# VH-VL binders against q9nrl2r1430to1533: the designs that were tried, part 23

Target 1, 104 residues: q9nrl2r1430to1533
Amino acid sequence: GGVHELSAFEQLVVELVRHDDSWPFLKLVSKIQVPDYYDIIKKPIALNIIREKVNKCEYKLASEFIDDIELMFSNCFEYNPRNTSEAKAGTRLQAFFHIQAQKL
Short names: E, the ipSAE of ESMFold2; O, the ipSAE of OpenDDE; V2, 0.75 times the mean of E and O plus 0.25 times the DockQ between their complexes.

## First folded at step 2 (VH-VL)

Design n26 (framework fv_nezutatug; at its last look DockQ between E and O 0.12; V2 from the best seeds 0.00; counts 0 for: pae E 9.7 > 2, placed apart)
Fold by ESMFold2-Fast, scan of step 2:
Order: C-alpha cells, then structure tokens, then sequence
Structure n26 (fold): chain C 104 residues (1-104), chain A 123 residues (1-123), chain B 107 residues (1-107)
C-alpha cells in the first residue's frame, strides 16, 4: 500500500478509538476477567493490534484492513448476547465504521 | 456542576399518559453516553424503566416496553419519558440519571441523578 | 432477565463496625456492578462502579470487590452518616436490574 492508504487507515483507526462506543474494542479481552472468551473466540483482535499493524505497514490492501475490523465486530457479536453493553456498542461502532470506510 | 431536574404533573388519572421531562444543566446530552429513567414505588426498591443513548437509540424494560417511550431534544438539552395507560401501580418517585462516557473498559454506572419527582396515579 | 439478590435485607450495626453487604447475580456479569447509597427522602448517590472503582468524593472506608456472580460492598469503619439503604445494580445486559436493597440501621 500507498502513502495515502496508510494515512487513511491511521485516520480511521484514530476516529474509531475516539468514538465513545470503542471501549469494548480498545485492547484484547482479559483472560483473567473473562476466562471463557478464548475458548469461544479463536481469532481475537482489537483496535490496538490493528493500529500496530497499520503503523508497521502490514496492510497491503484496504480489504485486508476492513477484514480485520470486521473480524473484531464479528467476534463481539459471537461472544456477546444481543442485549449486552458490548453488543450494543459494537452495533453502533460498526455502523459508524461503515460510513467512514466509504472514504477508503 | 452537572445537574438533572425532573419535571411533570404530580397527579395523573388512570388510563392517561404520564409525561416527565429531565432538564440537564452544566453538561450537554450529546456528550453523555446514556440517559436513564428509574422509578421507586412507595417503600420499595429501584426499577429501571429505560434509557436513551446520545445517538437516539432507546432501550426499554421489557415489562414496560409497549407502554414506554423515551426521547431526547438536544436543542433544549432535555430528555423525556412517556408512560401510557397508567394505573395506580405506576405511583412512584421517578428519577432521571446519567451514565458517563468511559474510554478504555467497562462503562460507568449512573453517576449523576436528579432529585426525583413524585407521581401519584389516582382518580 | 438478570436477577440481583442482596444479603442481608437489613443489618443493625454500631459506629466503628466493619459492615459487609453481598450481591449475587443470576448469571455471570463480569465486573458490570455499581453500588448506590440512598438516604430517606433523597435520590440514590453513587459509591462504586465497575465492581471495585470508587466514585469521586466517596470516602475510602467504602470498597467494592467481586467478579462474575458474587459481589461485595464493605464499609471498613462505620460512621453515623453511613446509615442508609444500599443497592447493587448490574449494567451487563438490559434490562438493567437492581438488588432489593440492604437497610443499614443503628444497633
């Protein structure tokens, strides 16, 4: 990927991190606080990991970046029942992401 | 600095709609995470009625869902509760409350509450 | 719905006592528990959020602990102003639910 793509990915991750529904996604789920999470979720990911991948230029295509973000939301909805605070935050943040991703 | 104030009729007749408003001072509704309505029946504990996210998304207690509407007016910095078809069982003190935005982990509890407004449902 | 069960329903204690109130959730709720204090005729005041985090301005004699299903509020050295009703509340899932309350009364 190009310089413009790198700038766009970084800007979008910053906007996601600053969104008030980002709290379930900022860091990997704690195994101490949620012991069964890693038994259910086989490909864990979070915004701090995605941001690190952007900074190391590991995304060659916008689709790879979008796939990692969508994996993050998919994990949220697989683990958390519909009425949980995490699932509600994930639904709104995913909608926000889809609007912003139109610029990629 | 931030204050919530409930307002509405102290007396409502059975079968009518109860309308309450919460006025927020010293803080913008758009800057909050969630805004809640809670009630307390005489001599009893607390019951969550519902909440509104700053985006307008609402959540209602399923026991009241068909009877409850919560809305927000950001231009007036207010949010409101409508409870339709009231009965004597809806006699309670009604509170509004805020949940703070938290960047990092779990969301905070209800950190600011209004003083409460007493509603009596009677003929 | 998630049920929050508090124990005891009432407790009589003296100034200087250590008081413990417990709250049990009907399913695992991680640390999504808040505790509130309510004095007669007044609105509830927040004490603890995220199971163990003290609200700003709350005296350090109050502490919270627990995760999963079992939660505890402790007052390490009871003061006269602490006589009130205490409520736990879960914010893990809607509908948000409160415990039935624990009335802390003078012995």
Amino acid sequence: as target 1 above (104 residues)
Amino acid sequence: QVQLQESGPGLVKPSQTLSLTCTVSGYSISSGYYWHWIRQHPGKGLEWIGSIHHSGDTDYNPSLKSLVTISADTSKNQFSLKLSSVTAADTAVYYCARTKYYLGSHRYGMDVWGQGTTVTVSS
Amino acid sequence: DIQMTQSPSSVSASVGDRVTITCKASQSISSYVAWYQQKPGKAPEPLIYDASSLESGVPSRFSGSGSGTDFTLTISSLQPEDFATYYCQQSYSTPYTFGQGTKLEIK
Scores: ipSAE 0.421, ipTM 0.843, lowest interface PAE 2.5, mean pLDDT 90
Fold by OpenDDE, second read of step 3:
Structure n26 (fold): chain C 104 residues (1-104), chain A 123 residues (1-123), chain B 107 residues (1-107)
Amino acid sequence: as target 1 above (104 residues)
Amino acid sequence: QVQLQESGPGLVKPSQTLSLTCTVSGYSISSGYYWHWIRQHPGKGLEWIGSIHHSGDTDYNPSLKSLVTISADTSKNQFSLKLSSVTAADTAVYYCARTKYYLGSHRYGMDVWGQGTTVTVSS
Amino acid sequence: DIQMTQSPSSVSASVGDRVTITCKASQSISSYVAWYQQKPGKAPEPLIYDASSLESGVPSRFSGSGSGTDFTLTISSLQPEDFATYYCQQSYSTPYTFGQGTKLEIK
């Protein structure tokens, strides 16, 4: 088969990953590094997981994709106080996402 | 190797605005790092003043927030500090610094510091 | 704001001594504590990050421990070049705050 153009979801995930503030979200939080994370966050998700779901065509609606991205951010804000670097990065990245999501 | 260097007038009169610049070399400030100003009054401890991200987002110590402005000039690879209405209490060595990044986090203190510049507030 | 209470404010010791400096946070900050060494007329130098991790180039006689609210910097065998002022810092959240410092003097 031929090379296909990236879907809008794929492109947005790529843009999120490349963003300077993506570092808290690239992969699932390490239980070793953050032992209590999974005691607090019950629906963990990260950009690599979302990318995988996109690749598997698990998102049928843009709203489903957006929900997972918003979950990713909500997890960050739930675990990290407002004045942490993670939360600040999340705030900026979420703002970027909201702008890009309008194009979906 | 990344280096930070503070510059600005060493003497400021009361009620004037203290203005300092941190020049970063060997690394671009247009990164995910946070860039900080810290000061140390003579014979005292360290006080965090504030920080800036290359996006322009700033964070200030609430004790100084109303008087502090931090800005960045990516074209010059510099970030600056302005402290208005200075008093003798603002006499200090001023440092610029960078947040340490490790294991995907920026919550590990400051790994690179400037040598510091002395600012004296006096008539 | 998170307060970092450092103790002692000063300590006199001899070369070869074991020295312990403590820092107590006003709230739990996990392991987000850094330690610095500052010599007169110089900028602070990072020693420890994440409570117990040595910065690159720092001698192994330096160690950090603790989590939650209580943290410790230990010098196992004091060397002449170790006489300086030491500071803890919470890197948990802004505004970042430092301990008041511990001046380590020669006995």
Scores: ipSAE 0.065, ipTM 0.753, lowest interface PAE 3.5, mean pLDDT 93
Fold by ESMFold2, look of step 5:
Structure n26 (fold): chain C 104 residues (1-104), chain A 123 residues (1-123), chain B 107 residues (1-107)
Amino acid sequence: as target 1 above (104 residues)
Amino acid sequence: QVQLQESGPGLVKPSQTLSLTCTVSGYSISSGYYWHWIRQHPGKGLEWIGSIHHSGDTDYNPSLKSLVTISADTSKNQFSLKLSSVTAADTAVYYCARTKYYLGSHRYGMDVWGQGTTVTVSS
Amino acid sequence: DIQMTQSPSSVSASVGDRVTITCKASQSISSYVAWYQQKPGKAPEPLIYDASSLESGVPSRFSGSGSGTDFTLTISSLQPEDFATYYCQQSYSTPYTFGQGTKLEIK
């Protein structure tokens, strides 16, 4: 991607951040509050990090941006059992993302 | 010091709606936690009824799902339980409690409980 | 639903004894077990979360261990105030479920 794609990535990230189910994904998980997280999740990522990468033009292809967003959801489902509030929020936000990603 | 206190009628007639309120002091209900209702039947163990987060995210025991509503009133720093169509089987001590909200919430237990309120369902 | 089965249902013990209570889950739940102490007429008191982490203010004579399906609560040197009923709880997924309780009595 070009300038049009970078604007689309920023718009999509803003929509994700504003969604009610974004709360598990806004920032990286605290090691202090969740000590075992980084023993299980080896490629941590969060919306604030993705947004920084968009702002710094670090995504060259739409697929790279999509891969980071999907990694974020994959991490959620790997760490959190399916019936937890975190996993349910992840499922709903992922569905929203798939709808918004059609605009890319 | 966070404190939770249950309130509501101690006696309810069959088929009526049981309504209980948990008042939270020393901490905002809008921050950092899930808020639960649990009951303990006479001479028996503990049963989780459901939970709420201030965002409106609720989760209910499937055995009670069509009969239970949990709601929050952040302006009063309270959350409430309504259980419809009660029978004698709903006689129990009812507790409110909290667990941490953050990612990894499933690793936490209920770290603060109310003292409990006894509800008897009889005609 | 995940069933939590405690054993024994009752234990008689003396002050100073080491006491172990077990809890078995009907499926693997990683380390997501909490333990509570309850005295008659009182609310449950939190002891342990995440199988082995002590809640704030809990004496160090309490410890927890286990992962997967088998979990234990240990009191290393029983004190008079420890005579109570103990419950395990899985925090892995809803509906959250409790063991049936273990009553710890004075011998």
Scores: ipSAE 0.006, ipTM 0.651, lowest interface PAE 9.7, mean pLDDT 88
ESMFold2 (binder alone), look of step 5: mean pLDDT 91; pTM 0.942
OpenDDE, look of step 5: ipSAE 0.024; ipTM 0.694

Design n27 (framework fv_nezutatug)
Fold by OpenDDE, second read of step 3:
Structure n27 (fold): chain C 104 residues (1-104), chain A 122 residues (1-122), chain B 107 residues (1-107)
Amino acid sequence: as target 1 above (104 residues)
Amino acid sequence: QVQLQESGPGLVKPSQTLSLTCTVSGYSISSGYYWHWIRQHPGKGLEWIGSIHHSGDTDYNPSLKSLVTISADTSKNQFSLKLSSVTAADTAVYYCARGYYKSTIYRPFDYWGQGTTVTVSS
Amino acid sequence: DIQMTQSPSSVSASVGDRVTITCKASQSISSYVAWYQQKPGKAPEPLIYDASSLESGVPSRFSGSGSGTDFTLTISSLQPEDFATYYCQQSYSTPYTFGQGTKLEIK
């Protein structure tokens, strides 16, 4: 079960990365481009980090994996107003994730 | 220092398509910033036309949506405005502008171009 | 669309005067209001963002206040260079909309 679950995590991360709305989430926010980001977001995370954790088998439960993904979206919605492209992308991607996560 | 500059024909005939380009220097449009077009009819206030993000996500004023197209060329660090079927009502100074968010607050229009006058006339 | 009703349309004042411009939103927009100054032949320049945050480089005699639907721009002591047209703008949702403007003229 654990191996299959990890494979499911890998597959889902791949699907998230390939999604058209993944661009805000592919890697950590640049401090140069967004100087105050890390003053606000205390637990930064991105898909590349989550993928690395999956590769290292750091997720023992699906809930842990889901928590990190939800944190990623939460950070986006915390920093980005609802009418921003980032927030809009996040909303769509999160909806996609929620559908895919049901398969876990 | 980021600078924006509008360019395009200053005269457009009715029913034709108005086409403008905003050239951005000192900053890449391939960023988290949003790039806007705003116009000001003579003696009138300001009207937001629309915006584009480097991802290709666009947002238009519903009053103009069917007639407006905004595009971006990251290779040239430019974004453009096309307004079809123009009338005298589209005579205005057209501005391009940058917007960004800071500390969860979106700040549209922190930098503006100098504006370019477009007159719709036969 | 959110309407921004700005008042007055024009105001005459003298150097040293306290000037207040108001803007009322058609619905609650929290603090998502910016103020701009525009001089003839020039593009608008930002003064205030988030209702009360002073833009960098803007003199401290400018201040903004308000939340919800009612917003105010205040110039505590008018200077000669302050005679211009001022606009409020909501950034709560698209389409972004501006007030009608207030032309501040010398008395």
Scores: ipSAE 0.018, ipTM 0.677, lowest interface PAE 6.2, mean pLDDT 91
Fold by ESMFold2-Fast, scan of step 2:
Structure n27 (fold): chain C 104 residues (1-104), chain A 122 residues (1-122), chain B 107 residues (1-107)
Amino acid sequence: as target 1 above (104 residues)
Amino acid sequence: QVQLQESGPGLVKPSQTLSLTCTVSGYSISSGYYWHWIRQHPGKGLEWIGSIHHSGDTDYNPSLKSLVTISADTSKNQFSLKLSSVTAADTAVYYCARGYYKSTIYRPFDYWGQGTTVTVSS
Amino acid sequence: DIQMTQSPSSVSASVGDRVTITCKASQSISSYVAWYQQKPGKAPEPLIYDASSLESGVPSRFSGSGSGTDFTLTISSLQPEDFATYYCQQSYSTPYTFGQGTKLEIK
């Protein structure tokens, strides 16, 4: 069992949101603009949802928080071909996240 | 106001390296955005050459990748294009441009330089 | 690479006309389309991003629509300053690619 550290998770989410490469991840993908997205991606998630979960103290362990962030990146790479702007932004943001997550 | 200005030689000999510089004012290159090179061949449309992210990460058009290098000089607030082994096919107007991210929206090119004409001729 | 095909290649029109330019992507690109206006001797000027969002300062007579593979730029009432070449561009995948351009000329 771990102790919830809201401040550490909140700080990391704020850093991710402020990163230039966060734009594909800030909010859920629009079904109007991308109608097949939800046929392919079964567990959609975005930074606004993760931030809300942090604020509601829903993460009990750092691993649960990390799992949601990794799911977000996994969804990006599953839906978007490797050379898309989204996939490239995801690659850079994921690398940034891995460095910051070592502090958790 | 953000402004971009291209500079470089107007004439380059075949097989040489074309070197162009984009000077940016009104914004620090290292602080954000993508910084792009685009060219326009005479009588043809536009071709994206490549970009450098403010972090230093580069991305090149695969058709040009072996010939292209884009770099940034943050002390001068400039980014530069080197295109090696040029031929007459590289004769074009060359533009630099900024790519902008706003919330969930990607704006590929929101500010452009005025363009510089490069002729590849012996 | 994603190919962007514009139609028509050129159009002759009169002031006050409604002009429509179409752009077709070789694969689905969601809404990642921008439109540019270029006048002779000048750099392209951004008009529309994200398929339908107007750039700041662009007159309301310009509108964009479409999603997936089919995109349209419409000028609802053509003005003298609108005679130019128009380009669509996809930002869905690198390399970013442009349509071949549509030249809008005085009839």
Scores: ipSAE 0.007, ipTM 0.648, lowest interface PAE 9.6, mean pLDDT 86

Design n28 (framework fv_nezutatug)
Fold by OpenDDE, second read of step 3:
Structure n28 (fold): chain C 104 residues (1-104), chain A 123 residues (1-123), chain B 107 residues (1-107)
Amino acid sequence: as target 1 above (104 residues)
Amino acid sequence: QVQLQESGPGLVKPSQTLSLTCTVSGYSISSGYYWHWIRQHPGKGLEWIGSIHHSGDTDYNPSLKSLVTISADTSKNQFSLKLSSVTAADTAVYYCARSRLYYDSSGKYFDYWGQGTTVTVSS
Amino acid sequence: DIQMTQSPSSVSASVGDRVTITCKASQSISSYVAWYQQKPGKAPEPLIYDASSLESGVPSRFSGSGSGTDFTLTISSLQPEDFATYYCQQSYSTPYTFGQGTKLEIK
């Protein structure tokens, strides 16, 4: 058969991307729009990068996958004040992730 | 290098609204930094007035909160201060300043300052 | 609000002297203290942040120490250009507050 089922990591990434609060995390921050971002965030990451790593089977352990997702949120909270839309979205999305991650 | 410059009227009458603008150059205010207003009454120490992030997130000194409005214009790379119902107690040198990021481990100290602008409240 | 009590209010010293300025916070603020130098007619300039970290470009004769409630700024060997007013500031929480200042004058 040619039917390919998504792994647990792939499925979770899909769910994260489809979430209403995923918009700050879909791709890397633009250096043009936010000139100082990469001076501050030393390990940038986004859902598209994580998806690629999943696709390439770079995650051997669930903990590695979770670490990258948590890094993504950590970067958001490091750069964005609590009351920003980005931080609020991140808080909600992270909560969603934590629930879903229990299935891993 | 980042530079901050205050501008606005140096004289304001009592009960009027003090309005100042800080123009930032060499650095975008659309960043994770906070932008602050600080004042220094003649012969006195420094008083933090409030701050703004480009997202619109503001924080004010509770002692002035009801009278203070800080806003930002990212298109002009400026942020402004409005202080209503001024009295002689509001006579001071007003500084705009930048602090570190919200969650920066170094804390929110003010790493860059404007040269300051003197505002006198007098009838 | 967190109060920052700075001492002394003024100090007279000579070039080459060791000078110490103290700041006491009304509550524990970890290491979230900054020190500034202000000369007449000028804006404050940062010297120390996070209690003991030297701001870029600041001479090594300046140092900061302390944690919790007691903090100290030290000038190991006073230079002519160091005569100014110094302020501590807590960067722990809003509203951010400053010490009342220490004027360092020539003896």
Scores: ipSAE 0.005, ipTM 0.663, lowest interface PAE 10.1, mean pLDDT 91
Fold by ESMFold2-Fast, scan of step 2:
Structure n28 (fold): chain C 104 residues (1-104), chain A 123 residues (1-123), chain B 107 residues (1-107)
Amino acid sequence: as target 1 above (104 residues)
Amino acid sequence: QVQLQESGPGLVKPSQTLSLTCTVSGYSISSGYYWHWIRQHPGKGLEWIGSIHHSGDTDYNPSLKSLVTISADTSKNQFSLKLSSVTAADTAVYYCARSRLYYDSSGKYFDYWGQGTTVTVSS
Amino acid sequence: DIQMTQSPSSVSASVGDRVTITCKASQSISSYVAWYQQKPGKAPEPLIYDASSLESGVPSRFSGSGSGTDFTLTISSLQPEDFATYYCQQSYSTPYTFGQGTKLEIK
């Protein structure tokens, strides 16, 4: 059960990375480009970090993997006003994730 | 060794502004950590008040509305709390504390605390 | 806001006992939980961070576990200096919130 599940997590992360709306989520927000981000967002995360955790077999439960993805979206909506490119991309990518995650 | 020390009046009258200062020694406030105020009401649990980063950015507990202001004086290595329009409900022990950076794997936990200062709001 | 609920509110135990304190978050918070010990008249001191990582200088009899919504602090063999109040805290989202505390009392 655990090895098969990790393969599923890897496949899902790859699909997220390939999605057109993944650009705000590929790597951590730059403190130089967005200096107030780390004052507002309490637990920053990005797809590159999640992918590394999957590859190192650090998720013991599917819920832990799902929680990290949901944290990523939650951070996006907390920092970015609703009518921004980032928030709109996040909304579409989150909907895509929910469809794919039904198989986990 | 990092040390935090609270200072301010032990007694404040209702409707006045409570002003507390935290003096940090053994570490620079400008070194990229976050600095917090936390209080504890008599016989109750802990309540996070707010935080400041050396950049001047602040984050406040929404339950305290616009009553709270936190500021930093990097030249004195101090940060301060102002709580306006105090009532008896603001009677508490007030702590200053430090937390690590957001991107740290440990998250934001409070690794150093001051000893606490007791504030009583009464006439 | 994320609610942190501890159980039990108090526990009476003897030196040498294994003591377990639990903490439940109102929503999933991954591993972003810390545990603190507070002795009467003193500031809280960190014991555990990131749910299971032991703070430097803390005795190995303390351990933490859990992820998502359910977290546990365990003291494997209670010592006289361990009688204190224990608090969990979530660092997932602001406002940071603490459990109501568990008072560990001598039997």
Scores: ipSAE 0.000, ipTM 0.550, lowest interface PAE 14.9, mean pLDDT 84

Design n29 (framework fv_nezutatug; at its last look DockQ between E and O 0.23; V2 from the best seeds 0.00; counts 0 for: pae O 7.9 > 2, placed apart)
Fold by ESMFold2-Fast, scan of step 2:
Structure n29 (fold): chain C 104 residues (1-104), chain A 123 residues (1-123), chain B 107 residues (1-107)
Amino acid sequence: as target 1 above (104 residues)
Amino acid sequence: QVQLQESGPGLVKPSQTLSLTCTVSGYSISSGYYWHWIRQHPGKGLEWIGSIHHSGDTDYNPSLKSLVTISADTSKNQFSLKLSSVTAADTAVYYCARQGKYTWGSRYYMDVWGQGTTVTVSS
Amino acid sequence: DIQMTQSPSSVSASVGDRVTITCKASQSISSYVAWYQQKPGKAPEPLIYDASSLESGVPSRFSGSGSGTDFTLTISSLQPEDFATYYCQQSYSTPYTFGQGTKLEIK
């Protein structure tokens, strides 16, 4: 990928951040608030980290960008049971992402 | 100055469907995050019935799921509860409540409540 | 479902007293606890959200604490208008559940 793809990644991350269901994903989970998170989740990631990677041009292919976003959702569903506030937010945000990612 | 107001029949016969409407003023339903129905049985505590997300997605208390439908009408700025096949156990005060979009980051809570409407299920 | 067990069921207290109400979740719910005050004939009003955050307009004598399974609501110096029923609520997972309530009565 090129400049057009990087612009598309930035726009998509901005849309995800602005979405009502982004709150569980804005920053890394706190070790103080959730002590067992990092015992369960081995590859933590969040939207602020993904955005930084976009800004540093670290994604060479759209698939790499999509993989990081999907890892974020996968971590959410692995840690949080289905009926939790985080899992419900993740389900809706992931559906929104899948629709928007078709533009990539 | 967001205000929520419940309305519906005060008396419902057993086996009928209870229909309640929450009218929202001073705020748009589409600007909220979730809209909730809660009830309180006489002399008892609070029971969450269910909620509707501003997108239309619903969540119901599993103990009531086969009996409950929550819907929203953004053109009228209202959301509604239907509870089918009611019995005397459904006698309660019914409340509607808001969870606003700008409460995100603060977890989930019900920041604005209607005054409640009393429903008696009796023959 | 997550069970919220509130204690005590009732408290008799005098103006100026320090009152503590506790709430225990049947499983870890992080900080997803809100506290509500309900006066006779009225709807519940929020006091505390996220276990420890004070709702706008609520007097500073109210405070909340806890995380995981054990939560407390404290009124540092009870006032006449504080005689009411108090409820905790979890919003970690649906169905959202409330404690059974604590009735705070004048001694």
Scores: ipSAE 0.441, ipTM 0.851, lowest interface PAE 2.8, mean pLDDT 90
Fold by ESMFold2, look of step 5:
Structure n29 (fold): chain C 104 residues (1-104), chain A 123 residues (1-123), chain B 107 residues (1-107)
Amino acid sequence: as target 1 above (104 residues)
Amino acid sequence: QVQLQESGPGLVKPSQTLSLTCTVSGYSISSGYYWHWIRQHPGKGLEWIGSIHHSGDTDYNPSLKSLVTISADTSKNQFSLKLSSVTAADTAVYYCARQGKYTWGSRYYMDVWGQGTTVTVSS
Amino acid sequence: DIQMTQSPSSVSASVGDRVTITCKASQSISSYVAWYQQKPGKAPEPLIYDASSLESGVPSRFSGSGSGTDFTLTISSLQPEDFATYYCQQSYSTPYTFGQGTKLEIK
């Protein structure tokens, strides 16, 4: 999209990455360490990939950017039971995202 | 060099509240993730009691849920365990521990442990 | 609760032997397994996390493998300092649970 939207996407991704609950979402899940992950999650996505897509101007609409972020959280909740550290981190980071997204 | 040190009374009477404190040095509890309490009964295996995130979010073993409270004091770099209405079954070595690396597949193991403190519940 | 069943409960072995300890989860836990070594009078110390990742400072004779429900800890060439009790732990969800332990005795 336009320069203002790309700068806003970049700012939001940086805030997400710097949040202490970002650790499950920084990089794609390792298939070697978690072999069954990709049997369950068909559309994997992570913050490093989203950030790279922002850097390469691959998001044409704000909805595309928001969809990738929400997909990231949905994957977390689908794979991880509610009492896991990953799911709890996802819940807190998603709440933070919704607050920060109001600035778009 | 991160170090964890348990402190509290070694002897507690039945029906009282067991209170233990873990003092963390060389590392801020606000920089970590979850901070755990684990106990080991005499001649038996390990039992996870619960954990706390520095935001105040807690997880407790369901078998202890109504009896256990874990809290953190970031100004003292400490986190604490309270276990109410103790009985002889609560006699154990109590450990505090730091949660390990923050990647998928590693998030709940304890990479640094305290030395443990022995607590005996006796009349 | 996820039950972790560890076997054998004890092993007597000689220096240089290959020792394998197994741990079976009551449900799939992906690779969320850690292994600990505990010497008498000491706290447990981590050996392996993520089923197969070696903790820093742990000798390369230790290795871990498995995913899903079946996990192994292997000591490729037993040394005298490996006398200890070994525990697996599921690191998948609360309440976190441990195997009952395997006591390794050096002949």
Scores: ipSAE 0.016, ipTM 0.677, lowest interface PAE 7.8, mean pLDDT 87
Fold by OpenDDE, second read of step 3:
Structure n29 (fold): chain C 104 residues (1-104), chain A 123 residues (1-123), chain B 107 residues (1-107)
Amino acid sequence: as target 1 above (104 residues)
Amino acid sequence: QVQLQESGPGLVKPSQTLSLTCTVSGYSISSGYYWHWIRQHPGKGLEWIGSIHHSGDTDYNPSLKSLVTISADTSKNQFSLKLSSVTAADTAVYYCARQGKYTWGSRYYMDVWGQGTTVTVSS
Amino acid sequence: DIQMTQSPSSVSASVGDRVTITCKASQSISSYVAWYQQKPGKAPEPLIYDASSLESGVPSRFSGSGSGTDFTLTISSLQPEDFATYYCQQSYSTPYTFGQGTKLEIK
């Protein structure tokens, strides 16, 4: 993109954040609210972290960016059974992501 | 402190629609928690009706799905139950409850309940 | 749907007795089981969650055990305030289902 245009990664993160099902993923899980989360999830990640990495140009390959997004979803499905709202949201958001990622 | 309170008419005529509201105080329904309706027919056990998340995701008991609608109003911090075409079998104490959002040895159960409201279906 | 078969339907016991209530799931549900206590005219109150975790404020004489399909609620030494109806509940998958209940009565 141009100087004043968002990169493909930036644009995709914006679209993910704006998605209705992004609420479980906007920021890292609070250890105070979920004391056992980090006992289970060893590589925590969220959209705000991914956005920061994009802003810092830490992703050199689309595959690296995609890996972090997939990790984010993987963490969600690892901690949350499929019948939870978080997992359901994650399923929908991941499907959206997979469609959008084809543009990368 | 989180409190749930059911409200609505205690008497409904057959074939009409039962409408209840659960008002939540001390906690926002705009969270990862699940908000449930459960009922208990006189002298019977507990029957799960359905649940809602503030995102609009709903789950219903298949036995009641065609007749049940659960909705949420985040602006009022309320969620509601509508049960259409009621019969005497729908006479029960109706509870709303909150289910914890944590899954791994955490609060993945209905941790807070309303006191319940009695609904009688009678002509 | 997952059925929760609770037993016994009723039990008579005396203060100080050890009481055990069983709940059997129709399929494996890991530890997604909660136990509730309900007194007449009142809403159910949680006792145990995740099969064996004691709810805050619940006396230690209450305990839960089990995984997979077989679950138990135990009251080690029955107190007068424990006479009530108890329910198990699975939260493994929707529709969520409860056991039929166990009415604990004074002998």
Scores: ipSAE 0.019, ipTM 0.686, lowest interface PAE 6.8, mean pLDDT 91
ESMFold2 (binder alone), look of step 5: mean pLDDT 90; pTM 0.932
OpenDDE, look of step 5: ipSAE 0.015; ipTM 0.684

